# Ledger of designs, part 70: VHH binders against q9xw16

Target 1, 132 residues: q9xw16
Amino acid sequence: MSGWNAYIDTMTAAAPSIKRCAIVGAADGSVWARTEADNVFKASEEELKTFVALFNDVTQVPAKGADIEGVHYVVPRTEESLIFGKKENTGFFAVKTKSAVLIAVYEGPNEVAAQVRKAVESMQTYLNNAGY

## First folded at step 6 (VHH)

Design r24 (framework vhh_gocatamig_d2)
Fold by ESMFold2-Fast, scan of step 6:
Structure r24 (fold): chain B 132 residues (1-132), chain A 120 residues (1-120)
Amino acid sequence: as target 1 above (132 residues)
Amino acid sequence: EVQLVESGGGLVQPGGSLTLSCAASGFTFDDYALAWYRQAPGKKRELVAGISSGGSTVYMDSVKGRFTISRDNAKNSVYLQMNSLRAEDTAVYYCAAPLPPPYGYSFDYWGQGTLVTVSS
């Protein structure tokens, strides 16, 4: 089901530095929607299952980092419903809603991260208010 | 109040080595990841190496195998051992830490930097 692709389009329009993103199920990491074609989000379902399980105890994540699309990121710190990571010129923001995890991978210097985080958090608020 | 103080920069010949040191204060050092960034003239800052609170590491591809990041929690310090230095490694090197919640979007606090010049 690709009805969720409209939300992907909204996030990428709001923050052009987002290169790839996905909306996945919080319980199992199942993909609800992701960027496609030239910007395909490449994470396997097994990797995503492991990734969403990090939200069960975010306090452990900075000790180990996180893997997305086969790339290992250092995680500087976490917040209650937010994990973010960094590697070279790439980074990600991941936020948990009631039933979903939104993941946005971006490229660029630290200065673009604020816009990416704003886009992801705006969608998190919208989905929580919609019961997701 | 987060403070980061870098040292160890200097002039070195191609193929040489330097060790950069960063002394940190003002936060719970053991709980945070730390990073080294660099900025060459006319270029943006880029993450060279990062180290998690538990010691796992990330490196930019061009320095992997040549640079090693490490930390000493007893001394509140992070280090960057740079081997086989190249002219392209010439930059100001910055130690970096994340800002506390709800502020910050990455490694947002940098020290004053230390200059590394690789020249023949």
Scores: ipSAE 0.412, ipTM 0.747, lowest interface PAE 2.5, mean pLDDT 87

Design r25 (framework vhh_gocatamig_d2)
Fold by ESMFold2-Fast, scan of step 6:
Structure r25 (fold): chain B 132 residues (1-132), chain A 120 residues (1-120)
Amino acid sequence: as target 1 above (132 residues)
Amino acid sequence: EVQLVESGGGLVQPGGSLTLSCAASGFTFDDYALAWYRQAPGKKRELVAGISSGGSTVYMDSVKGRFTISRDNAKNSVYLQMNSLRAEDTAVYYCAAPLPPPYGYFFDYWGQGTLVTVSS
């Protein structure tokens, strides 16, 4: 469907613990690419519009947490252009680039989270360097 | 130095209740999210419940509706009220906080733990 699916495939290959992921527009949450079929990323356009707006001020996010795919996550802290959350044995990393937000949902312990973060931040760097 | 001290564990029968307490010191408590983890015999640690600095909560699906996490900022304490306890809830329970960057980003500092045994 889109050339952006190649970036989804690259992230999933780099961190197999990613269960679902998406690349969405930073301005509006529009989906550019997402995992499909048995690992479909389920977030609605309305949820994604709300989610990408969190990057307007990441410092407010830990007080309320964040919702992805109808699941509420506690956000222990944020970093510049990075929001991450936890619920049980699942979590997510979301990073903002110039034009996009990358969201990866994973399952596993903290060492798995570190691998997922590395994959997402590597793609963030790549897309920023490519002008996205 | 961050210090988390748990209390309130013990032996209870199925269907019973316990309240766990965690006393925190060495950081600006009001600014941090806190969590309860547990580790059952032969299993890895899992996140049971979390509470944000603003009071937003998350729960493991198997404890939702039975457990309640709360915080008291005036006392630098976080609590886990456990109702309708089951044998599967038997575990060491840990209070947890995130470490400051660059060393941590989730709930990766734990107290010493408190044992909860649900059995006759």
Scores: ipSAE 0.006, ipTM 0.358, lowest interface PAE 9.8, mean pLDDT 83

Design r26 (framework vhh_gocatamig_d2)
Fold by ESMFold2-Fast, scan of step 6:
Structure r26 (fold): chain B 132 residues (1-132), chain A 120 residues (1-120)
Amino acid sequence: as target 1 above (132 residues)
Amino acid sequence: EVQLVESGGGLVQPGGSLTLSCAASGFTFDDYALAWYRQAPGKKRELVAGISSGGSTVYMDSVKGRFTISRDNAKNSVYLQMNSLRAEDTAVYYCAAPLPPPYGYLFDYWGQGTLVTVSS
């Protein structure tokens, strides 16, 4: 029952196209909270450690893409604190705060991606303002 | 000034092959990922294949092993080699780039498309 689970619930309520999401430590990729049960976020500790390290230099990410839950995504481009990827009808948005990385995996056409991006960026702003 | 121009579409029998080409101009091609989308009548556009600036690729599950995306940075071109074509592959194929506003933030800038018809 981590307090962080409330943020997972908030993000999934804001964008129903989010299928799985997690909040992880920015320094090490340690899981603070994630979706569970039938919607469990299935990333290993090693994969998450590799993923959060991408935020050390986001400009290198589009050249190689990114891996989440054993799935390789093309990263079209990045912004300073935002990495997003696409594969088929699925995609992700990941944003970095001071202490955390928020990862949301969604399913649907590009038309729903804007809703998912809005949800994670809103949470990013909230957490940064709260000192996280 | 930005352009994406597709070519290579046509009529082919099931089991046949086609190579689609996309010639890009007006942006720093080497710095961007590129993708091929397709749209069949009555359906939304779907991502078929994508390639990063460094050459890493992704594919739709139904085309894995049959389609190959590649790029030639010297020619500012991206290609889709389509083998073992099926009737379900019939669609207009679009080259796409993740150009910054006003074009969008994902693969939202498309060319005019090239029609692929797989029919006996």
Scores: ipSAE 0.078, ipTM 0.525, lowest interface PAE 6.5, mean pLDDT 84

Design r27 (framework vhh_gocatamig_d2)
Fold by ESMFold2-Fast, scan of step 6:
Structure r27 (fold): chain B 132 residues (1-132), chain A 120 residues (1-120)
Amino acid sequence: as target 1 above (132 residues)
Amino acid sequence: EVQLVESGGGLVQPGGSLTLSCAASGFTFDDYALAWYRQAPGKKRELVAGISSGGSTVYMDSVKGRFTISRDNAKNSVYLQMNSLRAEDTAVYYCAAPLPPPYGYPFDYWGQGTLVTVSS
């Protein structure tokens, strides 16, 4: 479909522990690309619109948490253009670029989380430098 | 108006090396990320390597340490140095220049491709 799927494929190859991920528009949460088949990212359009709006003021997010794929995650803190959450054995990293939000959902221990975060942040840097 | 022209493909034996070149025209080269994609027989087109306007790079895991992407802004060119080539690297290699939304869709600009065959 879209050329954006190639970026998802590159990110998941770098961090195989990513279970599901998507690249969505920062302004509206529209899906540019997402994992498919056995790893289909299931967030609704309404949920994604709500989620990307969290980046308008990330300082408010730890107080309320975040919902992805109908799962409520505790967000312990946020960083500039980064929201991450944890729920039992699952977690996510979401990063905002100039035009996009990358969301990666993973399952596994802290070592897995570190690999996923690195992959997502590397792609964020690349896309920002590319003007996205 | 936008053109990407690849060159440097060919037949090479396993363990060999090739350098692919992509000459770009019709856009402000310095401002755009450029990427190399490949499409092997029966497979989807996949991102092999990318380089941002600022010089940050990304590689698929199977080519890390073997391939190097670089750019020469004075020549409006991007390169892929391919070392230690394997049979699995056999593919048509494409140069691409994605556009940021909303002004375009990613990979609106594609070259015609250059064939790389790794075989004896």
Scores: ipSAE 0.011, ipTM 0.220, lowest interface PAE 9.4, mean pLDDT 82

Design r28 (framework vhh_gocatamig_d2)
Fold by ESMFold2-Fast, scan of step 6:
Structure r28 (fold): chain B 132 residues (1-132), chain A 120 residues (1-120)
Amino acid sequence: as target 1 above (132 residues)
Amino acid sequence: EVQLVESGGGLVQPGGSLTLSCAASGFTFDDYALAWYRQAPGKKRELVAGISSGGSTVYMDSVKGRFTISRDNAKNSVYLQMNSLRAEDTAVYYCAAPLPPPYGFGFDYWGQGTLVTVSS
């Protein structure tokens, strides 16, 4: 598959616990690709603009948490270019590359988060090496 | 060394209340979000409540309105006030903190737990 949709497929194949994901522009939150149909990633354009702006200073994020798809998540901590959140049995990982932000929403306890983080970080590495 | 020490568990009747306390040490408490998890017999661990470093909160749906998470940064402590307790709330309750970078996937360090039994 061509274009950005192939990267969505790669991430979801690598971590089956990913329920919804997207690749968005780092500057504006514009959607480049997202999961569709039964697992559509349903964040609004305005919410995504707000979300990608969090990467301007990730150290401030744990104080406020983060909103994705209208759901408020507690953010336990952040790392350079990584924000992750938790709520009940749902979580997300978001990573920033040079030009993009990858967001993956998953369901399951902390035990499944390892595969989701690996899938997202592998894609982050790939895109950075490709100049994105 | 990071330590989380829970207290306040016990036996209560349905409709009763308990306050759980967690004393934290070995990390910059004010910079981290903290959480309470629980694990009932035969079930996996689930996130009950979380509190950001700035005080915003998240709750699982079945406890919303009944449980309140709070923190006291001066005491390096986090609390879970549990009201209107139900038999389904019976579990071991764990205080949880994130591991420092580059490790961890959420709230992945937790204490030894405190048992809450709701029974008549």
Scores: ipSAE 0.433, ipTM 0.749, lowest interface PAE 2.4, mean pLDDT 87

Design r29 (framework vhh_gocatamig_d2)
Fold by ESMFold2-Fast, scan of step 6:
Structure r29 (fold): chain B 132 residues (1-132), chain A 120 residues (1-120)
Amino acid sequence: as target 1 above (132 residues)
Amino acid sequence: EVQLVESGGGLVQPGGSLTLSCAASGFTFDDYALAWYRQAPGKKRELVAGISSGGSTVYMDSVKGRFTISRDNAKNSVYLQMNSLRAEDTAVYYCAAPLPPPYGWGFDYWGQGTLVTVSS
């Protein structure tokens, strides 16, 4: 409703192809906000802790892929502070800020992936500028 | 210039097999994951199989146990072995690679495609 939930709403409004998303702590994967109800983001505490640790060295990630919500994704490549994955007609973008990791799971073709990446990177820029 | 050249498509009976090959050039092949996509008549383009730079794989559920993706880094090639083919596997199959940083949002560079028709 307020606080961090407003940023979830901003991302999903900017990219309606986002099916589920979350903002989690970069140090421990603790959930600050996530989509709920019909679009509940379903990642375990242990999975999120493992996932955020991938940002300690993103260059290792394409060799093994990444798991989110119990789904294994191939990771085509990484960039500094960006991991993205693909499986079937789904994918995710995850970006790291100073204190947070933003994760967006989406469905659709490459044109919606572009929109999702833009939404996630816009929020990354905003949070970094806000000191997060 | 990145180039992906597919081969191996054709007409096959249900239950048959095909091996698709993709020869890649123009990028550091060993550092990238690669994928096979397909687009069936009346359906959206979908990721069939992906293989990481280290060899770990992902498959769409309907092809698990029937298709195998593999890579040969010495030959800059990726393969899709397709067994127990079904009519629903009829599609144009594309080899795909990610665009280099800072651009792209998936497997964004595609070959010309190779047609697979499964018909009885």
Scores: ipSAE 0.475, ipTM 0.766, lowest interface PAE 2.2, mean pLDDT 88
Fold by OpenDDE, second read of step 7:
Structure r29 (fold): chain B 132 residues (1-132), chain A 120 residues (1-120)
Amino acid sequence: as target 1 above (132 residues)
Amino acid sequence: EVQLVESGGGLVQPGGSLTLSCAASGFTFDDYALAWYRQAPGKKRELVAGISSGGSTVYMDSVKGRFTISRDNAKNSVYLQMNSLRAEDTAVYYCAAPLPPPYGWGFDYWGQGTLVTVSS
């Protein structure tokens, strides 16, 4: 396992509602690490390339929504380095660092979303401080 | 002050139709996604349908083909057309909007809800 898998484990441990998680390159959507086995993150390379490009203009994302793993999510709003979405009892948080995008797909009631956001934003802060 | 006011709920027979409305105020309506949630007795609140600021929609699987979410920005309103209603659709239906920055992390504004009862 690459060193990036440790960060996947850290995020999933911090928020038990996270079902799948990935760290991808901000420039091209290349997968650096992802959840595997029973919780494999299934987004294709082409989909991830499209997804990370959303951060080039986040203001347009709420109008269109976002697709992850073939699932379409409604995006309530965005921030400069944050995109999040919802569908039924699932959702995602995606944050951008200097060189990466962290994606966490979660399942549960709305109350779990705060913990998921905190997990990915904490990792965002850590990686940014580390130069990534 | 953000306000969401639902209306249109009531008693309907199985197979019937009902249209819910939600009037919103207190925020820039056309910049935000909107959603309908429902909570049945003894169950957790669940997302029924969502609509983005640009009109993109999502539905829970059990309502696909039966329910339609739409919005009218000129009226600051969101609607839920419910057709072919079933007993399991019985619930309090809530209109929702996301919190504005800096505290928003989802659909966090709620109306008081409107009761939909599907029964013979």
Scores: ipSAE 0.034, ipTM 0.437, lowest interface PAE 3.4, mean pLDDT 89

Design r3 (framework vhh_gocatamig_d2)
Fold by ESMFold2-Fast, scan of step 6:
Structure r3 (fold): chain B 132 residues (1-132), chain A 120 residues (1-120)
Amino acid sequence: as target 1 above (132 residues)
Amino acid sequence: EVQLVESGGGLVQPGGSLTLSCAASGFTFDDYALAWYRQAPGKKRELVAGISSGGSTVYMDSVKGRFTISRDNAKNSVYLQMNSLRAEDTAVYYCAAPLPPPKGYGFDYWGQGTLVTVSS
């Protein structure tokens, strides 16, 4: 088994508090892999196309927030290749690589958020080094 | 250094109203989203309301329609107008801001808090 789902499995193993996640194309938001079945990542292709376009100018994102799976998140701030959002006890981290955007939705407190960010950034580094 | 100072808490009867204020300093206020959290005894801190730098808002489901978060960039202040207060709204309320890059995972810096008690 050598599909993109192996990278999803690696991230969720590193941070078990990830509830749903996906790897999508940076240019168009096309889904390369996502969590399925009971924890299916439910974003539409239209929503993902809009979401990945946020990385064209991350400085504008905190003004409007971001939508993932039909849920609106407040975005506290951004970094060059990182967008993160919060709502109630949920949050997300999204990072851009050369060719992909990784999105992880999680539930839990700040300690959990730290673990999720680390897992997503580790995968970002790995994929960039692999040429993706 | 980021500083957040809350005010406006107090005792109010069920159905009453309070306005909480937060004065912020030590960061580029206009560029960041800000939030109100609350913590009741024995509970974890929970995000009650958030406001983007452009004014877009998010609310906890149990307060939606009753609470309104707003900001005044000229005064470096964020507010929480609380209407139709319920006993379960009793908590210490915290103004919250993100830590500057590369640190942080959400709203990681909180003020000292202001106590809101809803009781008859």
Scores: ipSAE 0.463, ipTM 0.765, lowest interface PAE 2.1, mean pLDDT 87

Design r30 (framework vhh_gocatamig_d2)
Fold by ESMFold2-Fast, scan of step 6:
Structure r30 (fold): chain B 132 residues (1-132), chain A 120 residues (1-120)
Amino acid sequence: as target 1 above (132 residues)
Amino acid sequence: EVQLVESGGGLVQPGGSLTLSCAASGFTFDDYALAWYRQAPGKKRELVAGISSGGSTVYMDSVKGRFTISRDNAKNSVYLQMNSLRAEDTAVYYCAAPLPPPYGHGFDYWGQGTLVTVSS
């Protein structure tokens, strides 16, 4: 467990519909922190390396979608530092900072998605300002 | 090398206020974010408030509007002004600084902590 887990807890408190989340290194996908136990974020090291590499050119992602925790998500579009996807009742938001990628998997309708996006973008701003 | 020294904790009545201080040494204070964490008995340690090198702040939802984090770069210090204190704010409060790469990515609790008790 790292000190970064407190940021996981902060995001989850701000958006309780986040079921699992992680903060990983942007260069290599190394896990800095993730939800554990009953809410363990299950992505493998190989999957995370592949996922963070998507931020090298986010415009290519909608054509192929994205895989998180062995689940294939449809990615309808991307923004400069944001990849988000949907599959049935679940979805995710992933944002890139200078040194990190924040990934939050949630469950629920579109209103819930807006709260999750706000929580991860707030943390993205904080980490960018901290030099991460 | 790196040292964080907290002070200002104590016993206070519900609805009262306290100001916590953290004096930092051993690193280039102006360049790094700093944070206040707390741990109540039997609970997980949690982020209370953070402040970036540029002065932008983040707060946990239960303290927004009641707590204010600030920094004084000339004094190498970070502060937590706590107003409208509740029994649930009772905890040991820790000051933390990030470690730069390659030593690790994250916050360490370098301070000894300062106890805040909100009671009768």
Scores: ipSAE 0.006, ipTM 0.184, lowest interface PAE 9.6, mean pLDDT 83

Design r31 (framework vhh_gocatamig_d2)
Fold by ESMFold2-Fast, scan of step 6:
Structure r31 (fold): chain B 132 residues (1-132), chain A 120 residues (1-120)
Amino acid sequence: as target 1 above (132 residues)
Amino acid sequence: EVQLVESGGGLVQPGGSLTLSCAASGFTFDDYALAWYRQAPGKKRELVAGISSGGSTVYMDSVKGRFTISRDNAKNSVYLQMNSLRAEDTAVYYCAAPLPPPYDYGFDYWGQGTLVTVSS
């Protein structure tokens, strides 16, 4: 059990369309917390190491796309600390803080994406203010 | 004013091929991802294929290996080459673009659509 599980719960409560999510170390992709059981976040540590390295130069990501849980997503664009992607009815938002990357995978139409982004960015702001 | 104009739809027999074209205007085409959606009668609209500004692609599982999305930045156009068509591919196909930032996390701007009918 991790104290970081409380942050997973907070994000999921704020945006119920989040199906799976994780908080991982920005330097190495090490898992601090993730959804488990029926909503288990399935990414391997090797995949997460590759994913967090995308934040070293987000401008290259739209050309390559991004892989999460073995699923390849088109990445329309990036911001300095934000990568988001789409495939079918599934999407993700990933945001970087000083020491963490928050990843949320959601399902639903585009109108729910705004709620998911808000939840993830609110947590990003909180963690940055807390020194993470 | 953003405009997306689809063409290339029609009636085709199972196993046949069609190429859909989408001409885009009113935005900096090279900087945006584009997508093809489809909607069959009585079903929700679903993303069929997407292509990023840099050319990375994504496909719905049921069309992977049969459909190819491509873009031509000089012509401000995106294409969907559809091979080995099945009756289940019958739908109205829409070219889609993102709304301007910060709302560009989805493909919320659609063209008028082009009908693809796959029947014998």
Scores: ipSAE 0.174, ipTM 0.581, lowest interface PAE 4.6, mean pLDDT 86

Design r32 (framework vhh_gocatamig_d2)
Fold by ESMFold2-Fast, scan of step 6:
Structure r32 (fold): chain B 132 residues (1-132), chain A 120 residues (1-120)
Amino acid sequence: as target 1 above (132 residues)
Amino acid sequence: EVQLVESGGGLVQPGGSLTLSCAASGFTFDDYALAWYRQAPGKKRELVAGISSGGSTVYMDSVKGRFTISRDNAKNSVYLQMNSLRAEDTAVYYCAAPLPPPYEYGFDYWGQGTLVTVSS
């Protein structure tokens, strides 16, 4: 059982609008930890491998969008270590650290997106400082 | 200097059609995704349709198959073709674009909006 689950719990507690999230390896998309049970994160290993490869050149992502859990999201724009997407009242934020990619899928109006972004960026900072 | 100007709203009967247009200026239109949001009285704004810079699209489930988003990069315009309109489609419709950091939470810059009323 992984100690990484504590970081999932921290992100989910920090922003109640997060419905599902995961911490995956930046090189291969391997799952280190994810939400389970009623809020299980359902992305396949192959989808995650494709997704983390987007961080090799984030400037190309707005042209094609991004797929998470079989759902296609429009990506409005990107920052160097941040990809975010929108579909209906659902969205995601994904941030890259030295060794990991954090993905948080949320539901709610645009007003809650700021809280979700803050939660994933806080964890990004923590993990980078911890050497991950 | 960024401007989004919507047009094409109006009163239609259930089952009718409307085309909304959005003229954009003040940014590199071709490089950005654009979206249509709507807001009914007393409700939160919701994303109706989005289109990537490369032309891939997303739709709200309740409008899928009825609405079509498209873009014309030569005219810096995005369109929403609305067919089979229902009373629940009544809302102010907004064209939306992403803002530069630190305001990036999605589509954070909106036009003035255009009212769509679906009633008999």
Scores: ipSAE 0.290, ipTM 0.666, lowest interface PAE 3.5, mean pLDDT 85

Design r33 (framework vhh_gocatamig_d2)
Fold by ESMFold2-Fast, scan of step 6:
Structure r33 (fold): chain B 132 residues (1-132), chain A 120 residues (1-120)
Amino acid sequence: as target 1 above (132 residues)
Amino acid sequence: EVQLVESGGGLVQPGGSLTLSCAASGFTFDDYALAWYRQAPGKKRELVAGISSGGSTVYMDSVKGRFTISRDNAKNSVYLQMNSLRAEDTAVYYCAAPLPPPYSYGFDYWGQGTLVTVSS
């Protein structure tokens, strides 16, 4: 069943500047759902496993940055359950819930980034309240 | 209060070089990434280069190989070495830092900027 795809649709509808998005398992980076349009989310299994492990200690992430879809991002800083990165006109927000990590890759300026962060954090809150 | 003070801008001919400096205060410099942005009159602000707290770097494609970002944590400073300058590099250059927790969307605080003009 593809129930998780409805949450991908909800996030992209809330922030149209999200170009690619995924919901992955917090323990192993396994993909639960991802965008499948022209710009499908193209992170490898190995990359996602490495990425979700960053949430084990987010304070170490700004030292080396983060890789998503083979693109290296500078990470300005982190928050307890949030990693975000920047490169040129692109960026990402990733948030951890109890069982999942939500990743949204977007394009645009800080006004766009604020909208994307709001959409991702709203979904984080919803999933945490649902026990995920 | 986060404070960023840029210096080093000026007028150069195409093919010339400049080094921009940024002195930072009011936050734990060593824990955060820093960046250089630029904005030409009437144009959008764009991320030119970023440097992680550990020294890993990112660059805009059009400046790769020409610009080098570096940092000196002992001096709370970040630098942008600009070589082989082109007319399209003409802009006000801003040093940028993330706001201290809890709020941030990227690099949210900019200094006043330093003007770089590349013309003959």
Scores: ipSAE 0.466, ipTM 0.760, lowest interface PAE 2.2, mean pLDDT 87

Design r34 (framework vhh_gocatamig_d2)
Fold by ESMFold2-Fast, scan of step 6:
Structure r34 (fold): chain B 132 residues (1-132), chain A 120 residues (1-120)
Amino acid sequence: as target 1 above (132 residues)
Amino acid sequence: EVQLVESGGGLVQPGGSLTLSCAASGFTFDDYALAWYRQAPGKKRELVAGISSGGSTVYMDSVKGRFTISRDNAKNSVYLQMNSLRAEDTAVYYCAAPLPPPYGYGYDYWGQGTLVTVSS
């Protein structure tokens, strides 16, 4: 029982356009919390392990893109602790903290994307300050 | 300043082909993905195709097998080869690039667009 579901609820309340999201371990991609039921985050254990390893060298990511929930995204660019991707009207933001990676999948235009990024980065800041 | 200049649009009959070109400047082209979007009259802009810095591609389902996105890093250009064109492909086509770090949320710079009309 991690209690991490409260952070999922906080992010989705801050940005209702988040369709699915998860908090996973930065070292191994183990799921700490994720959206469930009708909006279940469906990434496999193998995919998440591969995904979190991208943060070891984000400069390589735009060359190959990223896979989340079996969907391949083009990654327009990266920042040291931020990977984001686009496909049709769907996208994601993923940010790394000291010990976690936050992943949020959303649907909508750039105005929606801006709010999703803000919600994910606010949680990143909170968790880093909390030692996670 | 990022600048994107599209060309190659025009009138074509159903089943025909067109190649769109986008010349980019004002950023380190090789480091970024680029995309083609389109907007038909009265509809929202939609992502048609994207290409990573390394050449990995993404396509809208309705254009898979008909459209091919490619890039030429020596010319700072991205291309969209459109085959088997349909009336529903009629739209203004836009080249798009991301804002440089720390800004942006996807593809934020857009060219002026090039009109593609598929009609008999």
Scores: ipSAE 0.315, ipTM 0.695, lowest interface PAE 3.5, mean pLDDT 87

